# Ledger of designs, part 46: miniprotein binders against q9ydz1

Target 1, 329 residues: q9ydz1
Amino acid sequence: MVQGLPGEFEDYLYRVIASLYRYAERLVVVDYPSSPTRRSIDLIVSLPGSRVVLIKAIYDASLISKKEVEELSAVANSLGVSAVIIAERMGREDLLTGVVYDRYGVNMVNLETFENFVSGREEVYVTRYKDIYTVSISSEKLREKRLEKGLSLGHLAYMLKTSRKSIYEYERGVMSPSVEKAEKLVDILGEEILEPIDILTSPRKPVSKRDFDKPEEALVGEKLLELGFKVSHAKRTVVDLVAGRSGEEGVGSRIMIVVKRSREGRERMMSRIMKGVKMGSILSSSLYAVVNREEKSLIKDIDYTKTIVKDVREFINDVSRGRVEENEE
Short names: E, the ipSAE of ESMFold2; O, the ipSAE of OpenDDE; V2, 0.75 times the mean of E and O plus 0.25 times the DockQ between their complexes.

## First folded at step 21 (miniprotein)

Design jc3 (at its last look DockQ between E and O 0.87; V2 from the best seeds 0.77)
Fold by ESMFold2, look of step 21:
Structure jc3 (fold): chain B 329 residues (1-329), chain A 95 residues (1-95)
Amino acid sequence: as target 1 above (329 residues)
Amino acid sequence: SPEELEEAIERIWEAIRIVLRAFEREEQGRLEEAMEKYREAVRILEEVLKELEKILPRIDSEEEREEIRRVIEFLREAIRLYLEFVKELEKQLGE
């Protein structure tokens, strides 16, 4: 076990960063909260083609909780970006290169797999779910190639030493073949039946859209939902709330919000705002800081951030009128 | 108890939406209407707070007790915030 203390975690994160610098157009390290096992996002990368990916990097994925992964998933979905967990093992088992794993609805791969995928060196075809490794097959091309070769469902099933029902289910997309069966299918029908997995898809698990953290956050979140945004509340990253609306990537609106807590001092709030600006820069997202009217003047001297400072009423009135600034680079 | 907490949460969200309507009325200069909505929201939250404080000692699970405590703290802060909205609006109406 090489992951445990913050220093050991930082060593793996550095390995991931060092590998990805060669392929990423932009890369931002998220160091909030300071504890690596308590944060939902470690890296944000922009890949060629303006593909943005939120990354949780941890050597042993058993050390991250469901809460961190659910927040990663929710934030990615609301912002319309991808999420991936990069890890080398899950408990006592090493992750295999070329295999996509699932962790609470988020794709998980080892570093070599991710690097091979983003560099274009190798496609990924294999998924692991529980104890079974399956291969991604195009059900359409499977049927097409079977018919082209004049094979019945029964004849193909005989050749694979499987049931006719299994072949039928493969062709309907209800079931994916094991690696063994897929190798036989490729031997018979050709590699064209294989369907590459895009590991950079949106997370598949449901996300929370409502939360009771802070009164200001609740008001903001509910209003954004009323306006048609996808909204996620975040507790384990630099911002308190993220929002996005459906649209073409790169032309849609994204909003990030830092909300001042009633007990939070100016310095801690400013630290979160500054870190939020870094996150926003790669996401092309507006950053809002929601403070009370008495506190607004105390932070108006933020010279090196692209932060819009409002109280909760001002923010809600601004978004109601459709005034959303795009984060500049 | 799970049913009581879920009902309380639903009432909290209704109060939040009422405050959003109050913001709309205030933006339109309808200050008396906004005032009525702020007060309605506060009344709802105070009722929910009282009910949750009543059931908290009767909860056996420490996990459920902690969840209810978090909601109670949210309610206290929300009531304080909404009362600030009321006070500001009272000043405007008196002017």
Scores: ipSAE 0.772, ipTM 0.947, lowest interface PAE 0.6, mean pLDDT 84
Fold by OpenDDE base, look of step 21:
Structure jc3 (fold): chain B 329 residues (1-329), chain A 95 residues (1-95)
Amino acid sequence: as target 1 above (329 residues)
Amino acid sequence: SPEELEEAIERIWEAIRIVLRAFEREEQGRLEEAMEKYREAVRILEEVLKELEKILPRIDSEEEREEIRRVIEFLREAIRLYLEFVKELEKQLGE
């Protein structure tokens, strides 16, 4: 029990975790809300088909700041994984089942929609951006079925009470129809024109700006950028930096870095390292603990077989030499 | 101004890059050159710090003040860290 969450919020988070355990190959709860102000949990889930997703779960998604969503997206992009928000509501509005919401460029769904998607029980076709609902259609199938019925662009446009341009834009995939227009298209052309939405497709946003809170993080981050890594600062996670680089063979090196915080006690640093190791087990990521020379002896005594303890210079030198120890599991 | 803060940030990143080059020199056994680069980075950060400390009292926005305070704290920690690097090399060269 996370002391201090309203019962409804806590119950929802447990429901999300319990649901995810049914479908996940591997699941790590990264951090429970340690602060009464944090009403979300961060999860890493391995789904069937080698799909890894970062999940932020929260009862009310209106409580998630733009900065938190941007950080989630940046971390996911740096690691080459997907990000999803699972929420019950957005302020006063309950999230509808079968709808994918855009929340600051991250897909957001209710738990039921996520369960249906991961189980293959029900496909999702509807997207909401702001107040606009659109239906995902296959541009190719739309054209194919239109031609099979002998309908011109103009004739189909007339039947939909829309412009020839709109039909042309649907067939080019540059515009999605409204729910009303999609219903009419399905009535005319059949359901085969619908294209299921992959909820795990995260929009590739550019990786976050150079924003490092500590000198050691700044040095590490800049060096990784120089080496062609995508780097993100993870201020709200147990790790401080995440980095990813696509290899020639598609096997990307993933690095997570825990940098010792100013005034951070040993126990707290160790707790973060332990959580980082758990994250690494799903991400196939190397975990580095960057500490000062004095602290290096204090942390090395801990047989975290999956954690590389370095000072900032040693880390930079190791990474420069291409000795990113990929955890060969 | 927002422009002054952006310029300050760019100078901070320049100093960070200089320190990365100092590490390369240190790895090459060019300890004197590394030490000079660390000192250069410290000088840049001290200049930026002095500028930001002068600007901070003139900022009316609490949000901007907090941003500058965070940068000032970063600068102080960075200066301390880079001076430790200098001191370590001074010890190695004096031995």
Scores: ipSAE 0.689, ipTM 0.925, lowest interface PAE 0.7, mean pLDDT 85
ESMFold2 (binder alone), look of step 21: mean pLDDT 86; pTM 0.855

Design jc4 (at its last look DockQ between E and O 0.85; V2 from the best seeds 0.73)
Fold by OpenDDE base, look of step 21:
Structure jc4 (fold): chain B 329 residues (1-329), chain A 95 residues (1-95)
Amino acid sequence: as target 1 above (329 residues)
Amino acid sequence: SPEELEKAIERIWEAIRIVLRAFEREEQGRLEEAMEKYREAVRILEEVLKRLEKILPRIDSEEEREEIERVIEFLREAIELYLEFVEELKKQLGE
């Protein structure tokens, strides 16, 4: 099977963007493939109901490394938003419509499944983890419908050719049935036992890794950790650090930080800042540019009204004083 | 060993925390104490750097080698940055 021409990958990414524009309240393409080797696009999408999602779109999800998925998940968790992978295939296997795949702890779906979900056209009930398909069932509804039919746990287990323990585990929500068992349960108890999967529910992985590439990033990151922020390093994004803290009133402070890269030209840093500002407009986050004292004058002349330009000491002092300028938009 | 790298990383984070405490001292106008903390952080990082540079030639794993090389580069940049902080304070103190 011919590895799709470079054009098929690009065409797919444009199809994903065009689709998302139909359903999104706001959409930002964070980074276009800057290298022919990068076959993925990172997007931030605001969906109806104030649901913000980080999307990684790629034609073939087998090309996404574990580190990239872990970074996506960490960034999403730090910002208190969801992460999703949209892909057409995984290696030699096409992603099935109506199936949510687990990719290193991030939900992965094809474009059609995502469109159906966000439009409310079709609910998703099937999850795949590795080679195992399971169906999402409401533990409460399963028990209710079983009791309405006068069936004991043992009787239902007999009808399914399974153990009483398995039925009990389904009703406790500690196990999901296989497709075959779920079909039999639906035949016996009705479709009302099915529980739609929220694709935007990502498993909260602990943001644990102090993995900073730069001394300034390390100082900033450690200080934010000391202040109770969840901090993630975003090596593959336009921003270098993302941080989030839940406030007492549920309004969480979100911070994105661009740290000047060693040997980074002014134009490249400014491009990252502009992209960061666009990201901030969806995330309701403050954007900080952390620069050397000598460079501070060079960047301040660019009145990006939504960017706070600080040196590392000024930044640390400001955040220590509780002056996280939240964008009151 | 992986254990030696973990210990090195712990020492690096200790130095980073010392620098954060130096910033607090600098904000308090305790510039001499801040400068000494920056120098302490530099000494720790130089020790770690010297250790990693000695271990690097003995690592057969390309992946482990690349990881140590990344940490070495971080250490060099961190030492440079913290020495700049020392020089800034020397100028302020008239040294």
Scores: ipSAE 0.633, ipTM 0.907, lowest interface PAE 0.8, mean pLDDT 84
Fold by ESMFold2, look of step 21:
Structure jc4 (fold): chain B 329 residues (1-329), chain A 95 residues (1-95)
Amino acid sequence: as target 1 above (329 residues)
Amino acid sequence: SPEELEKAIERIWEAIRIVLRAFEREEQGRLEEAMEKYREAVRILEEVLKRLEKILPRIDSEEEREEIERVIEFLREAIELYLEFVEELKKQLGE
């Protein structure tokens, strides 16, 4: 993949920002790492109805790797928010308006599709599945309308010029019809069988690995897992750890952590902290900085931010007491 | 080999969990038990470090070599950190 062609990547990102500015209640740009092809998240947007979406915005999605997308997916899942990739092409293939694509388990759409969906102008019904376009249908409505019309599986299959097994699989939700078959189904059974796709669903559960870079990070992450948080270790965004745990009204707690890296100077650490605070604000979460006691003096200017500075033992004790207090009820 | 690295990583996570148990003992005021657990975690990490350093020169894949070097760096930093926990606790107990 070609890294860091400035201007070209910034032009598309700016186009996405300009479009989303019209619809977002809040928008935060994530510009770390500086290379667009090496970071997992470009934007965080709060949409009406308290919908928070993590966005990877890149003109050609073939320029990002599985690792970047897996991190986007894991972070969104841990925080209990949505993720989407906004792109205009995948290699030599242009993304079609009104179609949802898949990139390593994350929904991918072009900008026009996203705009139409968020503004309410158009619903999305079509998915690119392998090399064909399929239509989202309600398996329950399909069966109900077929029975209402008095049609057997075999008779409907004949009318569609497909197999009885295919109709059965449509009604079980195991398979989606092609656009051609779906058009025939709608002609026969009516539009009620169509089911809109919610492109802002949480990412499908990706395979994740435990990982660690610094001993403090490993201790923090493992403890948060023991306390029932979903935890993501991140390498391609401003924070090192993200954790979330459900509450009575959905998302209960969100924790975002920057851990001082072994080869990181004060200036770079402070830059990540400042950017992480912005990320936390849109998520209604404070940022924690985990450092050792000797390193606290290195970030003296941090007093002018809303960052909570702890050593690893202090952090773990604080979060453990929160869990104990919750269990008393 | 990949199997030796996987085994080493599992031992590292065992040591990490032992340190978490040490934090619990320390918070409960059971300082001698916490000390024992910190020292146990250090022994585990030192054993893993020695084993990885022995196999590193035999790894010809640059990707595998870099991965093992990252784990070795983690081990050295973790041992240093856990020994600091031991030293802090010794001061509390023997001063």
Scores: ipSAE 0.752, ipTM 0.941, lowest interface PAE 0.6, mean pLDDT 84
ESMFold2 (binder alone), look of step 21: mean pLDDT 88; pTM 0.887

Design jc5 (at its last look DockQ between E and O 0.01; V2 from the best seeds 0.00; counts 0 for: pae O 5.3 > 1.5, pTM O .647 < .8, placed apart)
Fold by ESMFold2, look of step 21:
Structure jc5 (fold): chain B 329 residues (1-329), chain A 95 residues (1-95)
Amino acid sequence: as target 1 above (329 residues)
Amino acid sequence: SPEELEEAIERIWEAIRIVLRAFEREEQGRLEKAMEKYREAVRILERVLKELKKILPRIDSEEEREEIKRVIEFLREAIELYLEFVRELKKQLGE
């Protein structure tokens, strides 16, 4: 077992980029923090159909922590976009092509699986659950095809060498058959019972996080929550806050915010602002920089046409009046 | 002690919300009410800061001690920020 060296991480990330460039309408590399094992998002891609996906790309997924994946998931959920981990192995286990794995509630696939899925070349039907592989089936079509063949639950269970309870649970959607059982089911009932997995679903298990690095960030985040946004505080990517409107059509609007961190110098903050602008462009969101009045002079080299600079009072006033949701001029 | 830190964090969020109410009062032109809210938030944070400083020497776990130190640092920065809001408002009121 060999932990990833800096060169291995960079080589794999570039391999993923090169492969996905063919299929993505747009692709943005998120290279902050500089360490690939310390950042939550490596890529953002826009796929045909206006599907935006946040991607963590790492050869061995055991090298990313729960905190990093929780941030990826929370950010995707707040922005109303998808998240996926692309990896070739998980510790001692190599990831199989055509199989969806789970890492702290986020879908994980190898690169070939992702390419086949997004290109439309192959659907994905198999999930790794604990130490077995299961197949996604349509509960409705399973029942429909069984009845068309005149088979009782008991008859089908006998043919599969399983229990009536198992067949009942397959038809209720509370259990998925093993690959072995699914092969028999398809032989008996036809392939129509198979149901493709959409590996690009938004994370379904949001993870809340209590965090505040700076008082301004806490005020901004709390106000956005009061206004009905889903809000995530981030520490392992280029922005400090992301927000999307809760429960609205397609999340509605997206807000991305950089706040000067407690130990951050001017150069690092400027770098994060520039990189955040690129992240915002693919998300159709402007980048806000929230700074105090004396700090405005520290960041005057930025492109103000792409970054909106406010102090905390100005920001709170603007969002309270809905100005951030209306792009005037 | 873990319960004491959790309660302290809850009080901090209460103070943050009070400052948001002060912003609203100030936007509405209710400057004296806004001042009362800013001062209330500062008093809450000062009490929490004092309590955490008393608790810190009794903490055996280095991890707990570092977390409390981080919260203390946040409190100091927040109090300074909120006091700047008070000073700014005093100028508007002629104080």
Scores: ipSAE 0.754, ipTM 0.941, lowest interface PAE 0.6, mean pLDDT 84
Fold by OpenDDE base, look of step 21:
Structure jc5 (fold): chain B 329 residues (1-329), chain A 95 residues (1-95)
Amino acid sequence: as target 1 above (329 residues)
Amino acid sequence: SPEELEEAIERIWEAIRIVLRAFEREEQGRLEKAMEKYREAVRILERVLKELKKILPRIDSEEEREEIKRVIEFLREAIELYLEFVRELKKQLGE
């Protein structure tokens, strides 16, 4: 049963794309729902200030598996970019405007919250983890304003009907207050204690999993790991591997690799390469197409100006010799 | 005018919505109709894209120019998307 996207789902994905085009310097849709079973889109967006973000957009975030979020996070970490989920709801619950949700270690917001953040219209202070809402406060400003008012830790704790330990943990940045406690802190100390949440934070470092699906992917991936690249396998993207290395000057090399799949037709491989080239235009990354020696002739005829076509042995040899052609823009 | 651009964007969105609503009704017998609607959407978007490309050189405001360029890129991506859907539907139909 090809469960067609409910029209609300598709309309939402297009609203997300429209919104992002208003604020983005560059936008690439990496993978559209190529099948009626695909309920999410993956986007790469360049925002003002040279901030690149990987976006997964979906109407209902309950439909995103932990593995998909882990892959998004791993890809973003390997490329040295941020990841965000934009969603309208989570199952039966609508996502609140002005709240950043934690979805398996990736920030998740509704479209309005993302628009407000990117436009600078509204700052975001509230985080939800599981069922717990907390407010982001500056630990330094909290302490400063408490001392300016001549309040001891004990006196402020008494005013909040909380423990002295809780106030101490807030001032150490090891705990964030609940909404109710934050409101009372703002009433006593002023709004200057609030610290805006950067939605475009880098996802938590995933444990590097060497879970390559193919022998060719494993050979390529292991060699990049040996050379000090962060490597992520991207099973659900148009590219198969992404790799990033921090340079000495802070400019990291980024590599995307499309490995020919068993039984993949030429047209499908070419479509993935074209999408990879588009991704590379935002990421300033080299795109490698890794094919069998016999298959090189099938891809060579396409002047994709930014695609390096290699076999596995040539790729390993080139990378081992430091011949990672960084696309100098 | 910025207003005409907003109206054009809204019309594009309406065209997109019309196409999307066509897919909501995936009864097994409607893949051909869905494919036809995507082809129609592509034709509409290509026409709008052609018009915007003609207008772009006549806009003196740098801000308006950058906005129209963003809309042009959006339309290009939307056209490519719908063409991919048409190709996938053709494969499913054995065409």
Scores: ipSAE 0.020, ipTM 0.411, lowest interface PAE 5.3, mean pLDDT 76
ESMFold2 (binder alone), look of step 21: mean pLDDT 85; pTM 0.845

Design jc6 (at its last look DockQ between E and O 0.80; V2 from the best seeds 0.73)
Fold by OpenDDE base, look of step 21:
Structure jc6 (fold): chain B 329 residues (1-329), chain A 95 residues (1-95)
Amino acid sequence: as target 1 above (329 residues)
Amino acid sequence: SPEELEEAIERIWEAIRIVLRAFEREEQGRLEEAMEKYREAVRILERVLKELEKILPRIDSEEEREEIKRVIEFLREAIELFLEFVRELEKQLGE
């Protein structure tokens, strides 16, 4: 089986971008400096209803490492946004339309499933974890419809050739039925028992470990942790750190930090800052550029109106004083 | 051992926290205390670095070896940065 020509991968990524532009209020493609092969793209998309999602798009999701998915999930969790993988296939297996796959705890769907979900054309009820397919059902509606039909737990269990315990677990929402059992439940109780899956509901995984590549990142990250921020190291993104804190009023402060890398040229850092500003426009986040004192003058001359240029000490002091300049848009 | 690396990492984070406390002292105008805390952090990191450099040749796992090399590089950069903070304060106190 011919590994899809380099062109098929690029064509797929363009199809994903073109599709997302039809539904997105705002879209930013984030170029990862670490992916010389451009096999995947990361996008930030604002969807209708103020739903922001981090999307990793790739033709073959088997090429995404566990570390990349964990990083995506950590970044999304720190920012208080969703993460989704859009892929055509997983190795030799094509992703089915109408199925939400679990990929290391991030929802993964094909493009068609995502389009159907975002457009409201078709609801999704089927999940796959490893090789197990389950159907999302409303535990409340299941119980309601069972009682309306005058069926006991035992009688319904008998009709499904399952245990009374299994029916009880479905009605408690602690277990989802197999496709075969769900079909029988729908036949008996009606389609109203089905519960649409929100693809944009990412499982809240714990925020990433203290793993920083630079001492400046470590200082910044530790201080933000001390201040009650969720912090994630974004090794593969244009920004180096992302942080989020839930405010009292539900408006969480979001911070993205670009730390100057050792031996990074000015132009490359500026490119990252510009990309960070674009990301910030969707995330409603402050962008900080943390630089050495000597470099501060070199970067200040670039009026990126949405970038706060600080040295490590100034940054730590500003954040400690509660002056997270939220971009008042 | 994995345990030795975890202990080394904990010491690194202790040094980082000491530096954060040094920034607080510096902001309070307690420059001498800040400088001593920076020096303390450097001493901790230099010790950890020396330990990791001794262990590195004994590690057979390529993955573990690369991880330790990354930590060693981090330590070198951190030591350099914190020594720069000391030098900046030494200039301010000598003026």
Scores: ipSAE 0.646, ipTM 0.911, lowest interface PAE 0.7, mean pLDDT 85
Fold by ESMFold2, look of step 21:
Structure jc6 (fold): chain B 329 residues (1-329), chain A 95 residues (1-95)
Amino acid sequence: as target 1 above (329 residues)
Amino acid sequence: SPEELEEAIERIWEAIRIVLRAFEREEQGRLEEAMEKYREAVRILERVLKELEKILPRIDSEEEREEIKRVIEFLREAIELFLEFVRELEKQLGE
């Protein structure tokens, strides 16, 4: 299993792109850092209905670490968008079509499953949970159909060869049945009890984090937290800080920021900025470069990329007055 | 020592918030108050820096030692930045 060679990884990424290009309204490739196993986001797609999805695409998901996946999920949560991992295997096991897997709290599916889902060809009902396969059921429909059939919790448990507690927990949404139990439930109660999985849900409840590598980043992040943004700091993608705040009319405000990273020269920072502009365009967000006086010369010609350059004081003043949320200066 | 590092980090965030308050005072035209807040933040960071530099040689864990070195680097950069804010205000106040 020789995974991680740039050519082999890029072949799989291109396969994912080619497959999804037919369904995406927009698609942006994020190829920074250059190493596929060190970056948290490979591409961003917008799907019909204004659904934006951050995607990690890697043939063998065992090659990505917890840090990459946690960054993917944190960035998605802060921006109010979905995250998914598209992979064909996990170590020695191939991913099955029609099954949702979990990688550090992020949904993971093979390419065929993702394409079938976004095209509307197939719903997904099966999750891999603790080395068994479970089926998503509607707790409400389960109870409704059981009562229609005149079955007690105990009688249904007997028919499934399971405990009354298990049936009770299925009806509370605390547990999902195994495939074996679900097949019996469907035989008894009908397919209406099945509940499709939305593989594009947020990976977890957002928790804003404080972090710092640079004092400018710390100041910006803390101010955005004070203003009610969900804030995530990133190390393995083109931006250093993302922030989002939900509005009742949709996703609300999104802010993406680049600062100079430790030991980063002009060339690398400019490369991240240019790639971050593309990320911002699909998210309907401008990219901001926040620099100190010494760093301004590194990026003085950047205006052609629609990146807004501010020192930390200017940025803080602008965001306090709402100027960055409306993409106005 | 993990407890000492956690205390240091909390003091760093205190200094960060003080600088945010200094920005507010500066916007209100209260430049002397802003400058005093910048200086307060610097004093906090200088104290933390000295404390971390004293404990660094006593840390046996390579991973913990590298984390403390990263925090020390941040402190030096932050102190330099906040002192630049002070110097900028000193120029404005001399006018």
Scores: ipSAE 0.759, ipTM 0.945, lowest interface PAE 0.6, mean pLDDT 84
ESMFold2 (binder alone), look of step 21: mean pLDDT 86; pTM 0.856

